# VH-VL binders against Beta-1,4-galactosyltransferase galt-1 (galt-1), part 8

Target 1, 206 residues: Beta-1,4-galactosyltransferase galt-1 (galt-1), of Caenorhabditis elegans (o16374r189to394)
Amino acid sequence: KMSICVPALFGNGYDAKRIVEFIELNTLQGIEKIYIYTNQKELDGSMKKTLKYYSDNHKITLIDYTLPFREDGVWYHGQLATVTDCLLRNTGITKYTFFNDFDEFFVPVIKSRTLFETISGLFEDPTIGSQRTALKYINAKIKSAPYSLKNIVSEKRIETRFTKCVVRPEMVFEQGIHHTSRVIQDNYKTVSHGGSLLRVYHYKDK
Below, E stands for the ipSAE of ESMFold2; O stands for the ipSAE of OpenDDE; V2 stands for 0.75 times the mean of E and O plus 0.25 times the DockQ between their complexes.

## First folded at step 2 (VH-VL)

Design f11 (from f04 with heavy chain S31D S54E, light chain S31D; framework fv_ficlatuzumab; at its last look DockQ between E and O 0.03; V2 from the best seeds 0.00; counts 0 for: pae E 12.7 > 2, placed apart)
Fold by ESMFold2, look of step 2:
Parts: sequence; C-alpha cells; structure tokens
Structure f11 (fold): chain C 206 residues (1-206), chain A 121 residues (1-121), chain B 107 residues (1-107)
Amino acid sequence: as target 1 above (206 residues)
Amino acid sequence: QVQLVQPGAEVKKPGTSVKLSCKASGYTFTDYWMHWVRQAPGQGLEWIGEINPEGGSTNYNQKFQGRATLTVDKSTSTAYMELSSLRSEDTAVYYCAREGYDILTGYFDYWGQGTLLTVSS
Amino acid sequence: DIVMTQSPDSLAMSLGERVTLNCKASQSVSDYVSWYQQKPGQSPKLLIYGASNRATGVPDRFSGSGSATDFTLTISSVQAEDVADYHCQQSYNYPYTFGQGTKLEIK
C-alpha cells in the first residue's frame, strides 16, 4: 500500500537512534516499504549496525548510491537521481509513495484517521497524481520504545514555504525533492494541500 | 590492483602494546571499511573489529573492547590496529581485510598477507 | 555470538571427486554467509559471498548454497590445487564469526 523513499543520507546529521525512531514510527503508521539511499562511507558504526538489522529483517530496502563529491556542488542533482530511481521502483507496485528525509514524518491531522485513510481520501479523485503538503517544525524528543507518534507531535510553528510530496508513482514522470515536476499524462494533476488533513513534521532532538 | 601490505612479523613482551600497520593501494581507501582478523597458531579466524576510513568510526568485537584500537591515516592510505596489555594468547597472525563495496555485505574480498605477532618473554 | 560449526573437520579426497563442506549457524543468518579458501601458509581468499555468489576469478567448480542455518560449499571436481582449509563466516550480526574450518587434503 504505502512506501517511503529517503533519497540520501547526508553527512553526520543522523544517528542510529534517529534511524530506529524513523523506521519504527513509520512501520506503526502502516508504511510497508522504506527505501534508503546511501553508501558505506557515510555510515558510522552504530548506523551500520542499525541499517544492517533492519535490512536483514526486511523492514528497509537499502540501495547503494555514491554522490559526486565536491566537484561543483551537484549534490541536489545526485538526490534527484535517487528520487527518480525510487519512483521507478514503486511504479506499478506501490499505491502511495512518500518522499521525505529521516527527520520528517507525514501525520494525519484528524486523529481518528489512519495515515492510509487520510491519503486515500486525498487521492479520491483518480486524476490526482501528487499531493504536496506543508512542513511543520517541532522540537521534540523520542523517549521510549515502543515509539509512539504521540511523542513526536509537539510543534512550535508551521512553515508553508517548504513542502514534501506523497504521490501515486505510476502517474508521475519527474519527481523533485519538494514538488512533482511532471505527470505522465496531461489530465493528471498535482495539487497542493495546505495542511488541513495531512502535515509533515520536521523534528529535532534536544 | 588492490593490495594490502603488512609487515611480516613483530615480537613483543607480555604487558606491552603493539601497533600493526596495513598499507592499502589500488583503490579509493576511504570508500571501503577495513577489518582486522586474527588467527592463532592451529586455530580458526577471529574478527577483531572494523573501521570506516572516511570518518574513523569503529565497531569492535566486545572480546577486544578496551584493548584494541583501530585508526587510519587517510593521507598515506594506512590502517592501524593497536593491541594493548598483550598476553601470550595474543600470539597470532593478524590480517587486515577490506569489506566489499556492496553496503552491509560483510564479506572480505581482499586480505593482507598478515603480520605474525609473537608475545613471549 | 553466532556460532558457525563446520563439518567435517577434515577430509581426504581423490582428484575429480565431488566435495561437499557444511557450515551450520547457531541461529538464522539469512544468506549472509561467505566462504574462504586458505592454502597452507597463505592468507584467506574469498570464494563465495551471500551464500551462493561466486567471487570474481573463482573457478566455476566452486559453488555455495543454503540459507537460514545450513550452508554448503561444493567443489564439483576437486583439483590438486584445492588443498586448503575452508572457512565459513557469517556477517548477519556483530561480532562477525567464522567456522573452525575444514581441512581438505588429496589422498
């Protein structure tokens, strides 16, 4: 039903605890496949152990990818390649695919609805290929296992200039990091959702 | 051509430390995790630990935690393993071994020829 | 720690015979098993990774199979140059561990 594409691990912004939180919380929300793009040189020891555990337990699909290193600041183009690869991996297989970083979570606004129910509603119009939604910045801590989405829904402010997408992968030709650039047919649509039903939370640990 | 070059032998007394080297050539040193494995006389192979040359991050076999220290020098493409508080049971051939490029695979596609460490008084 | 147990401890074979070496893990290791050949006085050499993938340059008489806990290395027609110790290794969980080895000799 639902998958997540994580287009790249960058630098030292993530640790093993953050990866555990991401995978466990999204699995709890009904995400069935998580695609993670990285290479062995980007992993510290704890992250290497953690990614191996989840890959071996079929919770993630880990894809080797090497970004061009400091030739001309082309890291954005490297991410576009992983986004495109992940889109194609899900085309014809997955109903809804999310594109986000490890510190971002798509969460339903209506608390009585599951993520799948919310997404299904947003895509009721069969011509909708993509939904963009608002980013919310929060300061929160993930304090215990099993992890609960309740523990991370603490927010300070809403930011609408930065968005993330969930798509029907078979309807998208060209996907960007923050938008869908092109759908495969003229009658398919990309829509922007202002956060009334679905939001993406961008959280930081303290 | 990938090569991992190690000194042939080291002799040490119990209670001292040793720092073994492994000089890599023929590939991009920082793209591959480096591992250390030892083999005592007449015994099997024993994994000591691994290091990512890019950032120096390590994982150790808990048996060696606190005694083994893995480091690298990126400028010379050289990996090091220091073993402290040596005992006669540490007498072994110590290999460096490169992990294959495939992420999370944990197979060792190239090995050094090994350094024989002898610990005796 | 995951224990890798190899059998037999040693065997002697005639040239051209089919050889099967066994490796059993104390728990499932999926297909994260590698096989190494170590000729007398030499360092180990990778033969098989991922339980069944032959490493580059390894003769096709070597093959690997198995998953979960039971793994085999097969030499379809043993040659004189195959005299060696053979080690299996798991890379499923830390610490990585090796079997005790199987010594192959020619009789």
Scores: ipSAE 0.054, ipTM 0.651, lowest interface PAE 7.2, mean pLDDT 82
Fold by OpenDDE, look of step 2:
Parts: C-alpha cells; sequence; structure tokens
Structure f11 (fold): chain C 206 residues (1-206), chain A 121 residues (1-121), chain B 107 residues (1-107)
C-alpha cells in the first residue's frame, strides 16, 4: 500500500489541470491514498473546486491547515508541519509514503517494473526506512496539459541535493522536505538513490 | 537543415586565452542545449560543458571549472567557448554539439566540424 | 566520475561479419548511453541514443542494447563504409563521459 503526502500549498502556485494530472497519473501508478494539505482561504476558485471534487469522490484526503502566524519563511515551516502530520497519519496505515509536490512525479526508470515493484525492491532490506530519491528537472516550456507528456527536455540531468523521499512511515521519527532527518531506531537506515531505479521528475515552469 | 559552423583552426601561445565560436542554423537556437566536447590527437572525446541558450544556465566539467566559460549570442545564434590559461595539453579539436530533444537526454544529435586549437610556444 | 570502458580497443573484421562492440560503465547509468561513429577526419555522428534507439538515417544493421552497466553496439553485417572509431557515452550523471573508443577496420 502506497500513499502520497503533498505538503502545504501556499498561494496560487498550481492550476487545476496540473492537479488533475497529478492525481490521475499517481492513481494509475497504484497510489491508493493522496493527502493534500491546503489553506482553503488562500486557494483560488478553480483549485478549490478541483480539490473539492476529488475529495468528495474519496480520491484524495484534503486536510485544511492554518498557521498561527505570518512571517517570512512561513512556507518552509508550514511544509515541515504538514509533512510531520502526514507522516504520523500514515504510520501503521500505509507501507510506503511519498513526499512530493504537484509538479513532481516519482517514476520508475525500468519500464517493465511498476512503481510498487520498484519501491519493494528499493526497500528489500528491512532496515531501510527511507530512500532519498534524485530529481530530474524538466523544462516545462509547454504550458498545456498533460504537462508530463508534452515536456520532455531536461534542464538538469540529475539533482542529488534537492531530493524527495519515499519512506516507511513507522520507521521515521522526523521527516524533512528533501531528506529524512531522523529514524526511530539507530539500526534503521536512510539511503540515497542516485536515480538508477527511481527518479523524481520535477516540472519547472521557468 | 541543422548546421553548426565552426572556424577551422586557432593557434595560441601558452598562458593566453581563446574564444571559439559555433554558429547554429536550421533550428530554433534557444530550444536546445549546446555542448562543447574536445578531442586531443589520437585520443577519446572529453566533455567540457553545456549551456542553455535561452537562460544562459551552464554546467561545467570540474576539470575545466574556472578556466572554461560558455556564452551565447541569441541575436546571431552563436555559441562561444572561452578557454583561459592555455596549455600545450589543450591542443585538440573542439566541437560544439547540440543535445537531442528526447525524454532520454544527454545525447548529441548534431556536431560542428570542429576547430583545431594548437597551443605551442 | 563515471568511467566508460570500451572493448576491444581495436578489431579487424571481414566484410559481412557480425561485429560486437562493448561498453562497460563503472556504475549503473540506466539506459543513458549513446554511441557515435567517427570516420577519419570527420566529426562524430550519432548512431544510438538511450542505449537502444537508432538515430534518424542510421542503417538497420546498427543496433544497441544493454542497461545499467553493460552496453553493446552491434553491426549485423559489417560494410566497408563502417570503418571508423566508435565511441560510447554516458549522460546519466555529470560530468558526461566517453569511452576511450574502439577502432574498427576491415581485413
Amino acid sequence: as target 1 above (206 residues)
Amino acid sequence: QVQLVQPGAEVKKPGTSVKLSCKASGYTFTDYWMHWVRQAPGQGLEWIGEINPEGGSTNYNQKFQGRATLTVDKSTSTAYMELSSLRSEDTAVYYCAREGYDILTGYFDYWGQGTLLTVSS
Amino acid sequence: DIVMTQSPDSLAMSLGERVTLNCKASQSVSDYVSWYQQKPGQSPKLLIYGASNRATGVPDRFSGSGSATDFTLTISSVQAEDVADYHCQQSYNYPYTFGQGTKLEIK
């Protein structure tokens, strides 16, 4: 069983079509639960309507949050808070939990393997609690859906600094945005995957 | 048709700098990353770096970091590579090469004819 | 850096024979391997990209295979015009690196 946590959304960062593509493609990849954290007061009309549609149909879990303060850098702290909440929600519920944004997709490199098969292989060692996954930046020049099919040119071949993680929730104590900060037991491992079997495609709109 | 045109040869003394040009035509210059690759006489190919003509973003082989500078002139669809502190070991044919447009990137589908750089005292 | 090792360094084949060129990566490069043909005095020419995709205009006798660390360029029936140096290249990680090349001659 696999789940995705989409951390705190701030401002008007995504359009409705991107959200639809994210939910649909991940569902096709076998993701069973998608947790999306939003501040309803800050969402535009189209985004709110789209998220509500999927939530009403039980395709996603929409979690409303409100930060108690507005300061510079709140987006970072908000993301950490929602990541932590999502980690705890998935503990004992899902086997693997992905942490990524709407413009990021975990995709197997080997075409003959499903996402679940790929993840199962990466976590074959029972002591592995987290896979820090390298990114491939895609230059999203084409501003029409589906974005992932139309945009195929990389801005950067591989990125190992700003990675995204897939984890065993019950094994992680503290989860960061780009890495697992702390595991529950000392013998648990956080490993980095250089992108040979699994990659995160990040569709940048620059 | 896609063409990358380079000058034939350059002769420089050690310690000086050279700026090689690569004029592109037959395609939208800003849509493709441009790479530079060199080949010493009788040796294999060596990757120097890449540049995105649209935004000017660059990546360099660490071997050339600080010594190679990639630039572009969008108005003339020309890519440039400047190499400073030239050494005899820099004697090679220098190619500009366009990166292919596919999901699997990093391959070079078109090459210039190369510029022979000779560094000698 | 990822090291690409080609084998053999050189080979001489008879016309019509099957030619197999190998390229080994020091670590997994998935399928991000390209093959180039370089004839004497000419620029490299793309033959294969993504380990197994034949470039436009490349004859059917050329084929690429492999994944992770072991890659192969095959010429099903070598022709006189195939005399050249062949280079493999990985684009999995920076810096991009090439093999040392294989020289193919006709007996």
Scores: ipSAE 0.014, ipTM 0.576, lowest interface PAE 8.8, mean pLDDT 89
ESMFold2 (binder alone), look of step 2: mean pLDDT 94; pTM 0.960
ESMFold2, look of step 5: ipSAE 0.006; ipTM 0.502
ESMFold2 (binder alone), look of step 5: mean pLDDT 94; pTM 0.960
OpenDDE, look of step 5: ipSAE 0.013; ipTM 0.560

Design u09 (from u08 with heavy chain S56D, light chain S30D S31D; framework fv_lumrotatug; at its last look DockQ between E and O 0.07; V2 from the best seeds 0.00; counts 0 for: pae E 11.4 > 2, placed apart)
Fold by ESMFold2, look of step 2:
Structure u09 (fold): chain C 206 residues (1-206), chain A 119 residues (1-119), chain B 107 residues (1-107)
Amino acid sequence: as target 1 above (206 residues)
Amino acid sequence: QVQLQESGPGLVKPSETLSLTCTVSGGSISSYYIHWLRQPPGKGLEWIGVIYYSGDTDYNPSLKSRVTISKDTSKSQVSLKLSSVTAADTAVYYCARELYWDSLEFDYWGQGTLVTVSS
Amino acid sequence: EIVMTQSPPTLSLSPGERVTLSCRASQSVDDYLVWYQQKPGQAPRLLISDASNRATSIPARFSGSGSGTDYTLTISSLQPEDFAVYYCQQYNNWPLTFGQGTKVEIK
C-alpha cells in the first residue's frame, strides 16, 4: 500500500480543479489514501464540496486543524505538526508514505513501470527507511499534462538541497518536509536518490 | 572496498551464447544495482542492462531480445547471457555498480573482459 | 533514445594547455550528464556528475559546464596524466547513452 501526506494547505491560491487533478492522477498511479490537512476557515464552498466528495468516496482523509500562531512562524510550524501527525497515522499500516505538496508529483522515469514497482525497487534493501528525491521545477505552461516530460523544458538544474521524501513510516522516528531527521534504529538508513528511477516534479507559475 | 571481477570465455563462435559472470566482493550487493556494459574495440560504450535487488531486469531495447541478466545472491554473482552472437558483439564487457543507490553514475567497474566472436 | 555527440574526435595538445571538450545531446538532458575519463586498458573513471559536480578526489583543474543540450568539460591546465579518452553519458531517459569519445593526446 501507498499513501500521500499533504501537509498544511495554507492560503487561498488553490482551486478545486488543481485538487481534483492531484487526487485523480495519484489514484491512477496506485495511491490508495491521501491525507489532507486543511484550515476550514480558508476553504470556499466549491473546495469544501470537492473535498467532501472525495472523503465520502474514501479516497482522502481530511484532517481539520488549528494551531497557535506567532508572528513569523505559523506556516512553518503548521507543516511540521501535520507531517508528524501524518507519519504516526501511517506507522504500522502503510508500506510506503510520500510527503509532498499539491503542486508536486512523484513520477516513475521508466514508463513501463508503475509507481509501486519503482518504489519497491528503491526500498529493496530492508535497512532503508527513507528515500530523498531531488526536485525538478516545471513551468506550468501546459495545464492538462503535468506528467509528460518528453516535451517540457526544465528552467532549473536539479535541486538536491530541497528534496521530498518517501518513507517506510514504521522505520522513521522524526520526519521533516525535506528530509528524514532520524530513523528508529542505528542500522536503518536514510538515502538520497539521484533521479534515475523516480523524480519529483514541482509545477509552479511564474 | 568494493571490487568487481568479470570472468568467462574470451572466444565465442557465431550463433552461440556468450556467458559472463561478475563477482562482487568487499561491499553490499543488496543495496546497489549491477549493470552490464560493453565497448567494441576502439569505440564507445554501450549500456546492456541492469539487474535489481528483486531479480527484475531492464535491458537496452537494441539487445533486449537476446539478453538475460540473472544473479546468485548466495555467491554474490551476476551473470550475463547474450544469445545468437555475431562479430558485432565482439567487445570488452564490463560489470559496473552505481556510485550511490539508483544514481546511474558508475564509480565501481570491473577490469573488463574481452570477448571475441570469431568463426 | 537520446544521441550524444562529442567533438572534436581527437585533440593533440601539450602539457599546460587549457582544453575544452564538447558534448551535445539530441534532446535536452537537463543536467543529468556525467563525464568519464578512460585510459588504454582501463575501465572508465568518473570525473563529473550532474553536469558540473566533481567526483570525490578529482583535481580542481577539471570542471563541467553547460545546460540543456550543450555541455562542456574543461581541463584548465593539462597534466601528463590527463592524456586519455573522455566520454559523456546522459541519464535523463532510458536507455543510458554515451558519446563516442574525444581523445586527448600529446602532441
Scores: ipSAE 0.006, ipTM 0.519, lowest interface PAE 11.4, mean pLDDT 77
Fold by OpenDDE, look of step 2:
Structure u09 (fold): chain C 206 residues (1-206), chain A 119 residues (1-119), chain B 107 residues (1-107)
Amino acid sequence: as target 1 above (206 residues)
Amino acid sequence: QVQLQESGPGLVKPSETLSLTCTVSGGSISSYYIHWLRQPPGKGLEWIGVIYYSGDTDYNPSLKSRVTISKDTSKSQVSLKLSSVTAADTAVYYCARELYWDSLEFDYWGQGTLVTVSS
Amino acid sequence: EIVMTQSPPTLSLSPGERVTLSCRASQSVDDYLVWYQQKPGQAPRLLISDASNRATSIPARFSGSGSGTDYTLTISSLQPEDFAVYYCQQYNNWPLTFGQGTKVEIK
């Protein structure tokens, strides 16, 4: 019922341990499908082996992509292309699709509620096609796994500019990196969530 | 040192639009998150909204439909517009700077300006 | 929104007394709680940055404590200049919300 799209994974500084942590924790949260887009030419050996392992065990869907140029902006265009592809792949397949990176986690605020329960509540209105979810930055000073357990101090500010989205894929026509650009029907809604029930924790080295 | 000063009409008629300006000195407004707050006479504080570096805004849901915050970097001013005012909108209005890098606190305030909604 | 409730609404005390003000949140604010002092005719003044921090310009007699949903502002020995209204504010969730305030007045 729930899937994650990890767009444009190529030479972005992630290590194999971070990938393992991402896949395992999200699986524990009830995510059933994880789509990972990679440029294999830019991955190191350990990352390739890790991704292949999970792919072979049907824990993730690994999708290779290559852009025809390396000019400035490739990262942005690559992300949009892969986001669009992933949106279409999930249409009619999953009920809810998350768009986030390996260092970002969607986490319910109320600990007694599961991720699915939280999402179901946020999408109780059948016209809601997208939830734009606020971020909390965590300065990942500790550079050893498990990163999410060792780094526990978040910034106090709630980030609502660089949000991440969870969507009903069948209701979205165009998906951006931080917001849903367009829904397929005029009566569908894209709403913002101020972090009362769901937050994205971004483990970033600042 | 950063200074904020609210300005605008002290009297607004019902159903009209309240318009205030916050002038920021001692730095560029592009370097600050500026918030608007209000306080009805003898009552507590209510957060209205914020404008970010990018020009993006967030508003209190209770006022979102009526509130617009904008900025003019060339004038170092932040504007607040509140449409369809009623007597309930009578308050001292403040602009304040956010201490964003460490805490979402308001360390610098304007002196506030009273806006009375009356026919 | 998170509702902030302060108690008591009014506190009448004499100089030198210990003051304890309570702030309760409708849900956990994860220590993202600040205190302001407001005197008549003035804008609020930042007093305590969170449950564990204090503004550098604030006298040592002011201290904040608490966690989860319950927070306390303490004045160890009330001074004449401390008579004012005190507000708590959370910034764990949008929208930002304030308590209704506690008025500390002279007995």
Scores: ipSAE 0.018, ipTM 0.560, lowest interface PAE 7.0, mean pLDDT 88
ESMFold2 (binder alone), look of step 2: mean pLDDT 89; pTM 0.908

## First folded at step 4 (VH-VL)

Design a16 (framework fv_adalimumab_6cr1)
Fold by ESMFold2-Fast, scan of step 4:
Structure a16 (fold): chain C 206 residues (1-206), chain A 121 residues (1-121), chain B 107 residues (1-107)
Amino acid sequence: as target 1 above (206 residues)
Amino acid sequence: EVQLVESGGGLVQPGRSLRLSCAASGFTFDDYAMHWVRQAPGKGLEWVSAISWYSGDIDYADSVEGRFTISRDNAKNSLYLQMNSLRAEDTAVYYCARDEYDFWSGYFDYWGQGTLVTVSS
Amino acid sequence: DIQMTQSPSSLSASVGDRVTITCRASQGISNYLAWYQQKPGKAPKLLIYAASTLQSGVPSRFSGSGSGTDFTLTISSLQPEDVATYYCQQYDSYPYTFGQGTKVEIK
């Protein structure tokens, strides 16, 4: 139904606690599968145990991806490769695929609607292959499971330079980290919206 | 060049109030979260308070919560710390410090030279 | 609160020596660790963030390594201007906490 692609994160911005929060929160929203790309050599023991627990319970697909070295700019190349691999894994299998990092999550603006209902509404036009949403920053302390998005405190500033996408995998030819680069047919659309129905929150721990 | 200049420190008696200021220059002040960090004489560093670039998100260390108030005036490129009900253990050099661009990361790339606050009878 | 412990508390070394300072966190902090240099009478200066990323303008003789709970700051060839107290700081979780500092002196 719905899936998430987490592009390669080579050592920055996450730990076991962050991973638990990310998986549990997205599972509560109806995400059925999360594809996680990681350099397993850089993971500590608690992160490995956490990822194995969720992999064994069929909540994630863990894919090992290792770059020979890290350098300014090489990092982004690795993320693009993993984004492409993930898109192909979801083509013909998943209805909607989200591309976001461990510190980012998609949330409906209309509280009475589920994430699936919100996404289905955004894709009512059958020629829409991709929806782009600007980031909104938050500073939050997440409760122990079950997690609640009601605990978030958000900044008013919206970052339009960095967007995140939800796509119909079968309609996308080339996906970037922040935008859809090419659709399969000339008449398919990539649509940007100002976060009126769907928001992407980027959170920080205190 | 990025500069942060603190002022307002001095000798003050326990129970009294003092207001610190930090004047920022050389960067777009309203793109950065700002922090206050203190250092007691001969001791290590202690984080005190933080404020987001638009003032909508504010945090304090437990030791100062309810007594100190952080604020900023983006039009004046200035950061403030209002210190009430001062205690002897608040004696320290107070530094203003800049967080990461457009993110509240919690590490500090530029620091002011500090202003000494002495709380003593 | 996460406790940060540095070792040694102080050291004396000769110019050109390799100096290593250790920082240990009481719980896992991934790579959310920064290193600062504080010269006598001056404000701290950021040297390294994300455990191993060198801040712009900092000499290449400084390097950081580690993840999880154990971290090191290395000065590959100590110079006279490196005399200072060095602090590690975790920014994994609130409140942000610093190590007690390591004083580096020339013999």
Scores: ipSAE 0.000, ipTM 0.443, lowest interface PAE 14.6, mean pLDDT 78

Design a19 (framework fv_adalimumab_6cr1)
Fold by ESMFold2-Fast, scan of step 4:
Structure a19 (fold): chain C 206 residues (1-206), chain A 121 residues (1-121), chain B 107 residues (1-107)
Amino acid sequence: as target 1 above (206 residues)
Amino acid sequence: EVQLVESGGGLVQPGRSLRLSCAASGFTFDDYAMHWVRQAPGKGLEWVSAISWYSGDIDYADSVEGRFTISRDNAKNSLYLQMNSLRAEDTAVYYCARDEYDFWSGYFDYWGQGTLVTVSS
Amino acid sequence: DIQMTQSPSSLSASVGDRVTITCRASQGIRNYLAWYQQKPGKAPKLLIYYASTLQSGVPSRFSGSGSGTDFTLTISSLQPEDVATYYCQQYDSYPYTFGQGTKVEIK
């Protein structure tokens, strides 16, 4: 019922351990499929082995995305292209799709509630197509098994300049990197979530 | 230093209402989920109600559902429990309790000193 | 509801003794168990969470162990200030439930 889109990777700030943590924690939260867009030229051998393992076990869909010439503006358009491709792959297939990077986690505020229960509550109004949530930074090192989000220590301040979205794919026309740009029908809503039920935690490694 | 100070307890007749308050200080109140936990004389602890740090999620024990209302005022660093249709079995010390930072985990790292509510004719 | 049963209901021990209190859940709660200390006339104080994680500021003589349904709180060398009632609490699912308490006295 739930999937994640991870847009094009730049190859820095990530390693095999972070990828493992990301996939394992999201799987524990009920995410059924993770779509990962990779730049093969920037992956080390451990990262390639890790992604192949999860792809072979049907936990991820690994999509090879290598830009022939790397420029900031061209790469930005590449990220939008991968976000659009991922949205299309989930339309008619997935109930809720999350857009977040390997260093970001959507976490329910009420830990006794599942991610699916929390998201279902946020989308109770059937005209809501997108929920936009602000980030909180965490100063934690990459964890190893057993994986748990229970003991995260985050900074108190909410980062509102960068947000991440969870959407109903069938209701979204255009998805941006930080927000939903356009919905399919005029009466559909995009909502900026106040952080009362759902948080996005972002590793503060830089 | 973290402080939680309850008030509003007292002697009240069955069927009446009472409102409890909890004043928080020494921490950023709106980063924490808050709970009410009670303890009847000579008995153990019973969880009563919980509210998320932005009031979006609220839950109650079955014994108080429909009679009690939890609320908070983050601008005043205050937590409230409105208790209606009080019964003798609601007699207890009521504790205000703080959940884990930026989470709702369900264990309580700081407790107030409690306020006694006695429901008796 | 998940029922939490503590054993014993009360105990009396000497200063320096090793004290063990057990807590049993009626169904699996993984590691989502906390232990609290309540001194007479005072509010409860968190000692341990996630079954075995010691709360900051709590003396190292306190320790927790167990997972699933069977849990133990141990005081390795009982001190006079440890006279209190101890409660376990599960937070795996709603409603959160507490054990009935174990009263610890000095002989």
Scores: ipSAE 0.000, ipTM 0.461, lowest interface PAE 13.6, mean pLDDT 80

